# Designs tried in a protein design chat: VHH binders against Trans-3-hydroxy-L-proline dehydratase (lhpH). Part 6

Target 1, 355 residues: Trans-3-hydroxy-L-proline dehydratase (lhpH), of Colwellia psychrerythraea (q485s0)
Amino acid sequence: MTKNIAQAAVKFEQWQPKIEQESYLTINSLECHTGGEPLRIITSGFPVLKGNTILAKANDCKQNYDQLRRALMFEPRGHADMYGAIITDAERDDSHFGAVFIHNEGYSSMCGHAVIALTKTAVESGVVARTGDVTQVVIDVPCGQIYAMAYSHNNVVKHVSFQCVPSFVYAKDQQVEVDGIGMVQFDIAYGGAFYAYVQASSLGLSLVPEQQEKLIAYGRKIKQAIIPQFEINHPTTAELSFLYGVIFIDDSPNQDVHSRNVCIFADGELDRSPTGSGVSGRIALHHAKQQIVLNETITIESILASSFSVRAIETVCFAGFDAVIPEVTGDAYVCGKGQWFINAEDPLKYGFLLR

## First folded at step 19 (VHH)

Design t3 (from q2 with S57K)
Fold by OpenDDE, fold request of step 21:
Formats: structure tokens, C-alpha cells, sequence
Structure t3 (fold): chain B 355 residues (1-355), chain A 124 residues (1-124)
């Protein structure tokens, strides 16, 4: 009988599967967040994914190891709004590493919150050698190659900027009838993923935590209504040819902030961050509408008032589309380390979602 | 790219011994079981031995039980097969393979990566 509670607590902390217990798989992670949006970086114990491209690796995971995605993203190890990254070899020789992104529904093409967190932790951990106060990190992700810059002070990364893929407007001034909501006006733009952009005020929505359930419900319904009505085709990559999410836009209560937006993606997942790929598509949209000029920086905040700054730094022609190169800036935090056990004998070993 | 490289094969007289080794490339194989298979001339590939991901459990084909010993080094990503009391019927190309999961499989279909093999010839 242990009388010292501190000693007992340490013993609990030190618990490990015994070597003779063959029923356990062990997976480790680095836990981060960007603007409140979580990123679980898987660091060990995951299968080596097959394929020469990030998309091929993602597909290998989907086809052969999707149960592990669920185990790590779903309850009880995760939650409905979890986001993860599987670190891989680089696809391109001039990239440092690759990443496969996972969430509650499956696999993501791109998210800036993850790029920011990966860049910060790559530099701070030594995965990428520090080159001074500014260090370049190049990451292969499903949508392409991302160039990021880590800005440090006293060997601590203070913020990250990344250049997103060519971003462009796909459709303007569209509308769809949604059951229980009415006629919804929207634009579609691409910033690593295709998003439908909707003005929240037009639907009587407020971008506040108190209305998160309503936002999720509306986002899901709008997404499902658009998909059958509007065909989306990426000009070069078929795997990216789908509507990823719905982004609601509104004014910010902060006068120094350009606007607020909330992204609903996957199966009703609400992004706690401004959504890096979302703001990338958004800046393309604003540029096309002549609402901003090149190199003009705007600040966009999330439902939690966390913010990204974004600007278009270049205009380019991308596969017949007038596009811009967005630069997105933000910061991330390491908030923990995880060691996860999957017991073969556990009936709930691959997780669940109560929704 | 994942690579498995076998070594240690050769010609040996009946009753002799060989030690095979397989070195895997520098990837994370934390939850991989490691195994040896062999293919004799004119025969199908057959299971020889396996060791669990933790190294806590080993498995052997009946034909090699008591003669062969499988071991692994997690830090070096290597698996070894000590073969004693070799018989002419042990003549084969021996392959190293790895499989993600809790246990092992005696069939080759479930293994994820394979080596090129090393030839073992046992003379009468």
C-alpha cells in the first residue's frame, strides 16, 4: 500500500506495456496548435507509407492503415475536431520533408496551421538546421511544395511565414438552395483546397463560439448542397478536385482586424484558426475583385480571435487561371507530447465519434 | 526508400551452421514484426521464422524448430537467423520480410517489405 501520493503518481506516469504483452502498438506524437487548431505530429510507431509522392503515400494510408487514422483522430485518443500530420520523406529533392495530413473524415490536401506548426517545430527540434534568425523550411504536402520561413529571436521561433501554392478564383457569384436555410450566395476559390466563401450576415449567422453548433450545421448543409450542383476540377491534379469546406466571413469586432472567418470542413470540423489554405484562396478572391492590391497585408481572425496575416506577393498564370501567390503569417505552440497505445484486445481500439 | 539487405548465405556441409543477417534501412520499424522466408528450387516460398515487434515472442516452422533461432536488434534495425544442424532440405534462397502489426503471419501475402534474398546451399 503506497502512502506517498507523489510516488504513486510517478508510478502511474511510468506505466508501460510489458515486453511480453504483444497486444500493444505504441505510437508517439508531438502535440501542437496554431491559433487553437490542433496538430498532432506523429513521430514514431506509424507504418512507413508506400509511394513516391505525398498523394500516393496518403492513398497508401487510406487504403491500408485508415484504422490507425481513426484510432489517433477519434475518441478517446482524439476528438471530432482533431488534426494530424504524418511525417514522410520529401517528394522533391529540394524539400526537407513531406507530410500527410489527416482529420476526422480522412485526408487533407493542405492546411496552413499545420505548415506553421511543422515549420516552427522543425527548426526548434533541429530537423532543419537553423541558419540564423531566419531559416527556410521547404515541405512537400498533398497540394504541392510549400516554402516557409521561420523567424527566430534568441533561438526561439516567434512566427512563421509561408508561400502557398498558386491560388485562384474558381467561380464567382454562385447560388444554391439549401433546405432549411434558403438561397445561399457563395464564391469558390482555391488556396491549396477549394472553399465556398459565404457572408455570414446574409444567413443571420454570428461568428462566435456560442453559435458553433449552428455554424457547423449550416456549413455541412451548404457543403452537401453545393457538391452535387457544382462540379469542381483542379486543372492539374485530379485528386484535389473536390469542395473541401465552407468558409463563413464577417466583420471583426476588432477594428484593427480586416475580418473574421470560420471554416467548416471534413465532416463538420470547425477550424479554430483562420485556416491558412482558406485565407490563401480568400486573398485571391479579394485580389480578383480589386479589393486589395499586391503586397497589401490584411489580418484575418478566427472564431477564437486568433489571427493570420495574409498578402498576395505575386501574380501568376496557373494552368490557364489568373492566380496569386499568397504569403501567410502566423505562430504556433507546442502544447504537449503524446504516447498512444492501441491494444488489440480493446473492442474500441480504432476509436469512435459520438455525433 | 525502404531496403532490406540479407547477408550470410553460402555453401555449408550437412550438420554445419550459418548465421543470416538482414539490415533494414533507417526508417521507423517500431511496430513491425520481422520474419524469414525461404524458397527452395521448384518449391513455393515458405515461412521459416518470425519475431514480434517487441522481440518478446518468436515463431518457427515445424521443420526448423529446435535448429534455427531468430533474433533482432531494434536499435540497428536488424534481424538475424542462426541456423544450426543444417540439412540438404534447408537449401534455398532465404528472404527477410517485415510486417506492421501485433504478431506475425506464416503466409507471405501480409508482409509489407522484402529483401532480395541470400542463397544457402547445404551439401550432403
Amino acid sequence: as target 1 above (355 residues)
Amino acid sequence: QVQLVESGGGLVQAGGSLRLSCAASEYDFTNYAMAWFRRAPGKEREFVAAISRTGGKTYYADSVKGRFTISRDHAKNTVSLQMNSLRPEDTAVYYCAIKYGWGYDSTPDQYDYWGQGTRVTVSA
Scores: ipSAE 0.775, ipTM 0.917, lowest interface PAE 0.7, mean pLDDT 95
Fold by OpenDDE, look of step 20:
Structure t3 (fold): chain B 355 residues (1-355), chain A 124 residues (1-124)
Amino acid sequence: as target 1 above (355 residues)
Amino acid sequence: QVQLVESGGGLVQAGGSLRLSCAASEYDFTNYAMAWFRRAPGKEREFVAAISRTGGKTYYADSVKGRFTISRDHAKNTVSLQMNSLRPEDTAVYYCAIKYGWGYDSTPDQYDYWGQGTRVTVSA
């Protein structure tokens, strides 16, 4: 019926809820990815979260607005591996802004891929004023304050580096019996979240897209096996006292790359990036094992061969732990903008996951 | 910080008019309903009027219906209450409140943020 498709396209694009339609909530987002890992930056339309800390705000979201998390992260608006950030007021006076991180299971304490994307877009959008070719961005996240640097050329951010929280080894040379898998050896380290690090080869796993389902399955099982068998206590923050994920490590097919890892976190979410917090914990582990020295940069790639560079720039004592300050470097891309509608009349308004 | 600041209160004679205004901070309140409540001396806080998040629907307490008009300006993040034909029984502190989500509520416990209030006194 429509001969002028261009005109029709514009009309479709211009569709908006009518003023008479009271059933629609409208939430806007900036869509990004870091190394393939998605980040939905929720920019407007979300409730103003209550609390004086990022953790408190996350809790407010969890307690009062978790349905919106699901609506935005789950199908049809998202997918099982969606990741999001709710921008907030800063917790600290010397921070530019805060962020609550959300995913398919709930909330995370730290997300490096998100920090990279937030930093890049904050500078490019003017949220943070440029100070030349290098611009500092300070973001409050659940695990603490993150200092990031946006490196620009010709007013375009080319890459971002951020300093992670003190990262440390929590446990070494641990073992757990996992049903259907056997005895699994693992280390636990903290880089904004606690991860169990496992050598993929020991379990006959390959860190390739073709084995993504197996990786997810194994990761989930291992995580669930470790949790009841191993108590994790963050030395200063009780809210961070849990195992966030499992990271499988292996050699890279690229000889110029130090290694490859795949992080399985939340409820079986596979990180498409090398995982910023993961590589932070990992560099602490390597340092503790004397496999790297301070300021030595290694490149870690993801299952997609996207890469982060990571180095330990300082050693610190953190609440009784020998820790390092990791610096993680990567790049992000804006891949879209979103306007999302949640209709009260939609029986699937809060989303679903099929897998 | 979310701030709601009411203005426009004062002393007025019975039969007179006042226009209250509430200015919200520069947050995005697109998905918030806005409402006015009032508390008279010795009484509990009661619902006066509400306007939907879109501004397409308004709600009034029976006691003020036909006399009061609620409106909002999305661009300015303001809500107004035009009060006509004021009566001594309208004497109260009037509070602005906002609620996220669909619809409005006539009970105060469902609202997320409140103003400090503005006093309206109607003399006989």
Scores: ipSAE 0.777, ipTM 0.923, lowest interface PAE 0.6, mean pLDDT 94
Fold by OpenDDE, look of step 19:
Structure t3 (fold): chain B 355 residues (1-355), chain A 124 residues (1-124)
Amino acid sequence: as target 1 above (355 residues)
Amino acid sequence: QVQLVESGGGLVQAGGSLRLSCAASEYDFTNYAMAWFRRAPGKEREFVAAISRTGGKTYYADSVKGRFTISRDHAKNTVSLQMNSLRPEDTAVYYCAIKYGWGYDSTPDQYDYWGQGTRVTVSA
C-alpha cells in the first residue's frame, strides 16, 4: 500500500506531536543569514528568561537552560557554526525589544550580523511599525542599546545601518608566543566585543575558503594563547571583560574594497560575514592609527566576499578611552522557518558536535 | 514580563462550587505546565492540582480528588480550577503557577512564575 506522493508530502509536512506525547517540547524560529552568517531567531517556545537586563537574561539562560542552547545550536538541529538570537522584552523603555545571542560555545555580547537581520525582519514582519521608507529599530543587546535604521523600498528592507556602542582600542602592538605558530603580533579593540586583530600575511595565511581549517586552527590557538597572558577589563561592565575572538586582516582581491577579514570566535566558529562588532572595533583601530578620518566609509568583505560598510560618525570619550561611534551597514535575508522538537526520550536531545 | 492573574475567588457555603481562572500574559506557554497551589491561614503552601504542558494529563492532591477539576485553554493562555463540594478546610488563598519543561511538580520551588492569588472562603 503506497499513498499518493502528493498526499504523503502534505501529511509529512503536517506532522505534529500528539496531545498524548508529553515528551515533546516545541520551539519555533525564523531562519536568516547576514552575508552568509546564519542567524536562528528563536521566536517562541523558549523559556521566559528572568532578569531585568539583557545580561541577566543571558545569565539565566546560561545557568538554567543551557541545554536548550545546545539543542538548538548543535547537531542535528544546528551545526558547529550556528548562531542564534533569543528575542526578549526590552531592557529600556525606549527600546523595541531585546535579544540574547547564543553560539556553539555559549553567549555573545554583540553581533552585528544579528542586529542587521533582526532589524530587517522586525520591520518586515510588523514587530516594529513602519514610519516610511526609513524606520528606526532600537534593540537591547548584552553590550548595550543599539540604534538601527531599516531602509525600505516597496515595503522591502533593502539594507540596514546600525550605530554600534562606543568602540575603542584597548591595546596596540602586542605580541604572544603561540605553540606551533611562533610570535604573533596583534592589537586589541572593542566594538561590542573584544577582538585580537592580526595581519594574516604575517603568519602566511590567506583569507580564502580553501584555508578555512587553518584559519580556524590558528584563530583558536591564538585566542587561547592570549587569554591567560593578557588581562582584558571592560571599563564599565565586568561581564564584557573577555577576549571574544581573533580577526585576521588582509587585502581584498577586489580593488574597490578596503580589506578582507575573517573572524574566528567562540569555540572555533568562522564568521561568514565581515563581523559587525569586529568591523566596529576595526574602524576604531584604524581611526586611532590615523588610517581613516571621521565619516570616511570603508568596505570590508568576508571570506565569502560578502561585505559591510563601516564608518566612524563621532568621536567620544568612553570611560577614559578615546572612542568612536561606528555605523555599520549591511543586508540580511530570510532563508527559512523552523519548528524544532525536543523529545525527552531522545538520548541526543541536547545535541552534539563532531569535529 | 510574565503576569499571572487569578480570578473567581469569593465566599461560598459548604457544599457549594467555585470556578477559579488564571490568565497568563501574552507569552507562549506551550511548553509550560500549569498548576494551582493554596495557602490556608497558618499553613504552608500546598499543591492542589496541575495540568501537563499538552493538557493531556492532570494531577490532583488527594484532598481534592473527585471534587476539583483542572483544565486549560492554550489559545487563551488560561488555566481553570472547577471546585465542587467545597469544604471549610478548602478555605485558602489560591495561587496559579507555571513551570517550563516536561511534567509537573508538587513542590512550589520548581515553578517559575506565580500569580498574586485569589481568596476562597468556605463557610460552614
Scores: ipSAE 0.752, ipTM 0.911, lowest interface PAE 0.7, mean pLDDT 94

Design t3 (from q2 with S57K)
Fold by ESMFold2, look of step 19:
Structure t3 (fold): chain B 355 residues (1-355), chain A 124 residues (1-124)
Amino acid sequence: as target 1 above (355 residues)
Amino acid sequence: QVQLVESGGGLVQAGGSLRLSCAASEYDFTNYAMAWFRRAPGKEREFVAAISRTGGKTYYADSVKGRFTISRDHAKNTVSLQMNSLRPEDTAVYYCAIKYGWGYDSTPDQYDYWGQGTRVTVSA
């Protein structure tokens, strides 16, 4: 045995599967977060996905490689709230690259926190060449083509902006009786997904980490109560006709920001970020209520006090709705690099969740 | 786009040798096994040889064992087939194929990407 842990540590660090150990698959990643919401950017070792569109590539992954999604999203390599992006060839000649979004419940067509992290890392890695202090990054995603701007200072990307889909108010001044809570007031708006927006203070809720269990419980109950009573119809895309989550809104103790957003989505998940599509729906609400004008920026915090900024940059008519085009701005950080091994002999190789 | 391009086919006399090469696009194929299949005139596609993702294991159809050698170059994304002691029954179009994951398969349906083929003709 060695007395010098530095010598022993070097041997641990240098462990690699042996050539005779053909049971290992190796997948590499760049580990990021945007406002606290994780993004695992899969950089190599994943199957080369088939399809001429990003949506087709996502479907190929779902059909043929979904167990690899689980292996990278679930324990022990990930966790119940993990989020990832598989970088791919671009679908369009005028895009820089493509991305397939994966998470613990499957696949997403768009993800704002991921766009922010991908844009920053694409510029800082040289995947997209800098064109000055502001560099445009064009990403193909399952729902379409995303135009993002990376804003640099001293060659470090400090924030990223991107334009969202037409965002609009779906229903205003609604209410629903929620078992165990009482009458809940809400608005429904679309910013890439449909959300019910609820004032937290009206329910005695505080948007702080200490109340995360109560926020999740209330969000689940409210969503379950709304779904059977309100028909959600996306005007052009039937697959988007569902209530994705509940967003609690409140004032912020930080006087330098407008407010807080806490989104409870999917099966009781709490977004660590302010939720890009959520703030997009918020700006549509504020514009429709005459509370902001075009190009007026507001800053909205998450439960962790991380923030996005958002503005409505133009108005459009979208299938009969008076909609706006939001621009969302946020920051991302690279927090690690990963090398992940999946061993064919491991009975738990495709992961598990205990939550 | 994944592209596999075979080369090295041609006409040889029985008992001769030929080396086939397959160049794959510049993706990371670390987790892919690579294989050669062939289709003789009037016959179905048949397995010839495979090499594991690490290169540590090779597999051969009984009809070619001892005569053919498969190898790969990870840095160049290339798989090769050295064919010695060629026989007229080796006449076929030879296809390169790759498959993600562990092991190999002798079944064509298990392979994800295919080359267009290179013709090998062995004269009596």
Scores: ipSAE 0.600, ipTM 0.862, lowest interface PAE 1.8, mean pLDDT 91
Fold by ESMFold2, fold request of step 21:
Structure t3 (fold): chain B 355 residues (1-355), chain A 124 residues (1-124)
Amino acid sequence: as target 1 above (355 residues)
Amino acid sequence: QVQLVESGGGLVQAGGSLRLSCAASEYDFTNYAMAWFRRAPGKEREFVAAISRTGGKTYYADSVKGRFTISRDHAKNTVSLQMNSLRPEDTAVYYCAIKYGWGYDSTPDQYDYWGQGTRVTVSA
């Protein structure tokens, strides 16, 4: 028996599945967050996904390995708000690598907080060779090819910018009766996903961590009330024709920023970041309302006071909509490295959610 | 693209030996079991041998136990089959296959990726 705590600690640290234990799968990750929103980058041990496109690889995962998504996203290895990326081969010759995005409800076509974290870690790890103080990283994702720029000082990436898809206003000055809340006013805009934008103060909500349960409850109720009453049709892509989430907007107590943005998305997830596609739809809304001009940068906070900056770079006509091309800027931090074990004998091996 | 390339087949006299090798692409196969199957003329693929993802356990069809030995090298992404005391009934095309997850399987449908095969002919 060990009586020295330092020696005991080393023995705990050295634990590994024994070679005789055929019941363990081992999966490794790099743990990051962007403005508080987690990104588990899966680095080894995941199945090699089939398909010539990132979308096909995501479908292979959904069809054949969805239990592994659950194992890595749900408790006890993750939590109700966990987010991940599976690194893949690039689909295009001029891209550096591909990524499949996973979370508690399934798979996403694009994720700005993930792009920021992937871009920073790709440069800092040497997956993408530095080309100076600014390095371009090109990532294939289910919705297409993403161009990101990593800005470095002394070999440390300090922030990342990327350009988003054409973003536009879908509907303004809408209202819906929501059971238990009352009449809710909202706008619908697209920045990579469709969101309903709601002024938090009009509902007596405060965008502070102490109200997270109420914000989630309200966001889910409002989304459920809008869906049957308002048809959303993406002008070119039928698979994107759905309301992804509700974004609450309010003033910020920080005088140095424009405002706050709190997104309730997926199955009741609260985005810890300001939401890249959310601020993209937001800048389209402000541009359409003549509240900003091209290349005017605004800074939007999350519920945690982390921030993204966003500007409209260019106007375009997108299938009859007056759209803009947003550029979103943020930063990420590596906060851990993970080694995860999935034991075939564990009755809870594929995870669970209690929330 | 995942590719499995078998080698080491050929013509051998009964009682002789051959060593088959299978080189897998440069992906992480840490959680993959690896196996050999074979197909004799006019027959379906049948299980020959498998090795677990850790390399700690091996499995053999009854018809080859004691004569064949499977091994793997994680660093090289290779699996090998040493075939001794060969018989004419061992004549077949031999295929390398890999499967993600726990355990092994003796049925071909459970394997994720396959090689193109290498021909082994054992003459009387």
Scores: ipSAE 0.580, ipTM 0.858, lowest interface PAE 1.9, mean pLDDT 92
Fold by ESMFold2, fold request of step 21:
Structure t3 (fold): chain B 355 residues (1-355), chain A 124 residues (1-124)
Amino acid sequence: as target 1 above (355 residues)
Amino acid sequence: QVQLVESGGGLVQAGGSLRLSCAASEYDFTNYAMAWFRRAPGKEREFVAAISRTGGKTYYADSVKGRFTISRDHAKNTVSLQMNSLRPEDTAVYYCAIKYGWGYDSTPDQYDYWGQGTRVTVSA
């Protein structure tokens, strides 16, 4: 017998599948959050995805390995609001690496909270060599190439800024009738993904954790009402032509920040962060409405009062759109390491959702 | 880009031995089964041997059982085929292949990545 619980705990800790058991697949991860939004960085054990572009690699995953996405995103290994990144080879010679983003509905084109976590961990792990107090990290993602900067103090990354793809207003001053809610006014903008932006107070919503269920329900209904009535076409990449989510906007109870964002995306996920691609589209809207000038920084809170800062650093013409290049700033934390087992004999091996 | 490079082929007298090796690119292949297939002149690819992702189980075509031994080295990302008691009917181009997931498969179209092949000729 083991003499005490400390000795017994070592034996539990050391459990591994027997080499004779052929039923286990093993997948490893680094577990992070950015402003409360989880990121599972899949580091090993996933299939090597085929394709010369990040979009092609995402399509290979969708066509050939989508059950693995579910296994890692759904219960019991994840949850209804889990988010992940599969690290890949870069598609461009001047990028450090690539990432495919996964979640409960499938795949996303851009994820700001993921860029922040990936950048911090890439520098702190040595995947990207430090070049001083500020280190640049260049990541290929489905919507394009992301330039990020890791700001360090005593070799600890304290915050990350990243430049998004050209971000632009797609449609302003739209409205749609939503069953059970009424007439909803919205703007559509692109900041790496297309979002519908809705003033929360106009619908009697408050951007507080107590209202999470109502916010999710409203976000789902509004998204489903918009999709059949509004054609969304990405100007250069057909695979990106879809409405990713709905972002509710309101004032913040904190007078030191500009406002608050709550994004309902994918299959009813609530972003615990202010949503990096969402604030990117938002700064494009504010610039187009002449509410801010270039290099003017605003701070936007999440539902958890975590925050991102954002500014428009440059104007560009992108495929006929008057676009800006946003810079988003935030921080992330590593909260765990994962080793996940998927057993072929487990009737629940590919996960489930009960939300 | 995943690449598989076979080596060790050549001309061998009947009754002799050869050892084939296949080196895979520096990706994580922990969850991949590895296999050898062969193609004789004028014929389709046929299964020769497979080894599970753990290395704990091996599988052989009836025609090579007892004569061929498959092995793998996880640290070097290699799979090897020791071929003993060679016969003229073993003459073929030998291909290594890898497949993600559980188990193995004797069907070529189930494999994700293939090598270019190495020629084995067994003379009478």
Scores: ipSAE 0.617, ipTM 0.876, lowest interface PAE 1.8, mean pLDDT 92

Design t3 (from q2 with S57K)
Fold by OpenDDE, fold request of step 21:
Structure t3 (fold): chain B 355 residues (1-355), chain A 124 residues (1-124)
Amino acid sequence: as target 1 above (355 residues)
Amino acid sequence: QVQLVESGGGLVQAGGSLRLSCAASEYDFTNYAMAWFRRAPGKEREFVAAISRTGGKTYYADSVKGRFTISRDHAKNTVSLQMNSLRPEDTAVYYCAIKYGWGYDSTPDQYDYWGQGTRVTVSA
């Protein structure tokens, strides 16, 4: 019946809620990924969050607007592995802006893939004025202040490096019995979030896409087993005092790559990237074990063979812990723009996860 | 930080008119309804008028229907209250408030941000 589908297509594309329709909330986003890990930057339509700190703002979102997190992160607007950022005013005067991170379970302390994407897009969009081929971007995130550098060529950001928060080993050579898995050996380190690091080979796991379900299952089980057995206390910030995820480590099939790791975090999210905070904690762990030296760069790849470079650039004492300052390097891509409608009459307006 | 600044208050004779305006700071209030409340001396804060996030719907307290008109300018992040046929009982401090989400609320507890208020005095 439609003789010219192109005309119909344009009409579909131009669909908008009518002004007289009061049932629609409109939220816009910039869609990015870092190494395959998605970042939905929420740009408009979201509530102005209350509080003077990023953590306070995150808490405001959690307490008052968590349904919007779900609407944007869950199906049908998102998926089980979606990650988002709510941009905010800076907490600190010397920061450019702040960000609240959200995912399928709730709120994240820190994620390097997000920092990389935010930095790149901030510079390319003009949020942060360029200062030549290298531009500093300072972002307040839940775990603290992050210093990032955007490296550009011909006005295109080619890669981003950021200095992570002081990263340190929290516990070494721990073990936990996990039902159906057995005894699991792990280390705990902090790189903006606390992770349990596990050798994949010790459990017969392979860090390949074909085993993603098994990795998720194991990661979740291990995480849940560790939590009641091992109390985690951040030395300065109580809100960060929890196990964020489990990172499985293995050799890379690429001889030029130091290693591969897969992070299982939140409620069974599998990081498509090497996990910026994860590799930050990991470099602290390697340094503590004298497996690397300061300024030694290693490349860590994800399950998708996407890679971050990471090095410890400084040793510091952080609240009684021997810590390092990690520098993580990667690149991100803008992959789309989103306009999302939440209809009050939609029974599934706040999203769902079907697993 | 979010700021709402009311203006336009003052002294007016009964039967007179005033136009109140509220200017919001440069934040995104796309999905916010805007409202006016007032508090008379010795009384509780009461709802006066509200306008939906799209501006397509307006709501009024019974006491001001037919006399007051609420409007908003999305581009300027402003909301206005045209008050005609003013009465002594309209004497109050008028507050601007905004609320995220669908619709409006006649109770102040559901609003997210408030102005400092502007005083309106109607003499007999």
Scores: ipSAE 0.759, ipTM 0.913, lowest interface PAE 0.7, mean pLDDT 95
Fold by ESMFold2, fold request of step 21:
Structure t3 (fold): chain B 355 residues (1-355), chain A 124 residues (1-124)
Amino acid sequence: as target 1 above (355 residues)
Amino acid sequence: QVQLVESGGGLVQAGGSLRLSCAASEYDFTNYAMAWFRRAPGKEREFVAAISRTGGKTYYADSVKGRFTISRDHAKNTVSLQMNSLRPEDTAVYYCAIKYGWGYDSTPDQYDYWGQGTRVTVSA
C-alpha cells in the first residue's frame, strides 16, 4: 500500500482494466444537461450501428445491442430518468452527423433537449467549425433533419435554437375514461413525437415538484388508456406511429412566462426540461387554434422553472396535414465526462431500476 | 460506413510465407474482436484465426495452428495474419471480420462486418 494519500489518490485515478482482464468493455461519454434534463453523449466504445437511415441505426441497436442501452441508462451507471445520445454518421450528405436517442424504455424519434446539448458541444469541441457569432449545425435524427444554430458571444456558445420537423395537430378535443381518474380531455399533436396534451387543473394536478409522483402516475395511466383506443399513424413512417408521452399543461406560478409543460414519457420518465418536441407540438396546436401568429415567441417553463422559447416560423403542407415549422431556443451545460466499464462477470452488468 | 480492406494476397509456392493485413475504417474498434476466415472454391467460409479485443488472447483453427499467427495494432486499426509453411489446401479467398463484445466466435454468422477478401494461391 502507498503511505502518501496524494500518491494513493493518483493510483486510484489511474486505474484501468489490465490487458489480461478480458471481461471488461469500456464506453466513454460527455455528460450534459439541458434545463435539468440529462444527456449522456456516448463518445466512444459503443458498437458501430448498421443502417443507411437513423431509424435503421436505431433498429440495429434495438435488435442487437439493447442490453448496452440498459447498461448505460439504468443503475448503477444511470438512473430511471437518464437520457442518452449515440453519435452516428449522417444519413444525409448535407448533415454534419446523426444521433440515436436512448432512454429507460428504449428509443425516441426526437429529443429537443438532446439537440440543444449536441449542438453546443459540437461547436465547442470543434466537431463543427465556427462560422462567426452564429454557427449552423445540422443533425439527422429518427424523425428527420434538424437545423440548429449555436449563438456565441466572445466565442462562448450562449444559447441554441433549432428548427424542428413539420409539426401538426393530429386530433383535437378527444376524451378517454381512465381507471382511477375519470374522464380525461386531450389533444394529440406531433412535434417530432406524438403527445397527448392534458390540462393539469382539470384533473386537480399542480405542475410543481412536490407532485412529481402523482404526475408520473397520472401520465402513465392516461397514456395506457389512450393507446388501445386511438390509432396513431405517422403519415410517412410506420416506425414513428406511437404515442410517446403525455404532457400536462397549465398556467405557470411565474407570471412572466406563457405557461408550464410537464412531460411524462417513456416508462414513467419526467422530463426536467420543458420538452423540445413537446413545445413544438404545442406551438402547432396554438397556431391551429389561432392563438399565435407566425414568428410570435412564447416562453414555456419546466417543473424546475427552466425554460424554452418557441415560435412557428413558417407554414407547410406535410403529407396532407397543415403543419408549421417550429423554432425552439434553450441552453445546455457540460457537467461531466464518464468512462464506464461493463464486466461480463458482473451479475448486474446490464443494470437495474429501483425507483 | 465500416470498411475492412484486406491486402497481401497473391501466388506463393508450397512451404512459402505470406502476410495478410486488414485495415479497418476510422471508427473506434476498441471493443471488437477481429478474425480471419477463408473460402476455398466450392466450399463454405471457414474459421482461420481470431484475436480478442484487447489482443491478449488468440484462437486458431486446428488446420493452421502452429503455422499462422494473428496480431493486431489498435493504434492503426489493423489486424494481420502471418501465414508460414503454406500448403496447397490453404488456397482460398481470405476475409477479415470483426465482432463487438466479449470473446470471439468461430461461426461466420456472429460477425458484424466483413472485408471483400484477398486471394491466396499456394502452388504445388
Scores: ipSAE 0.603, ipTM 0.869, lowest interface PAE 1.8, mean pLDDT 92

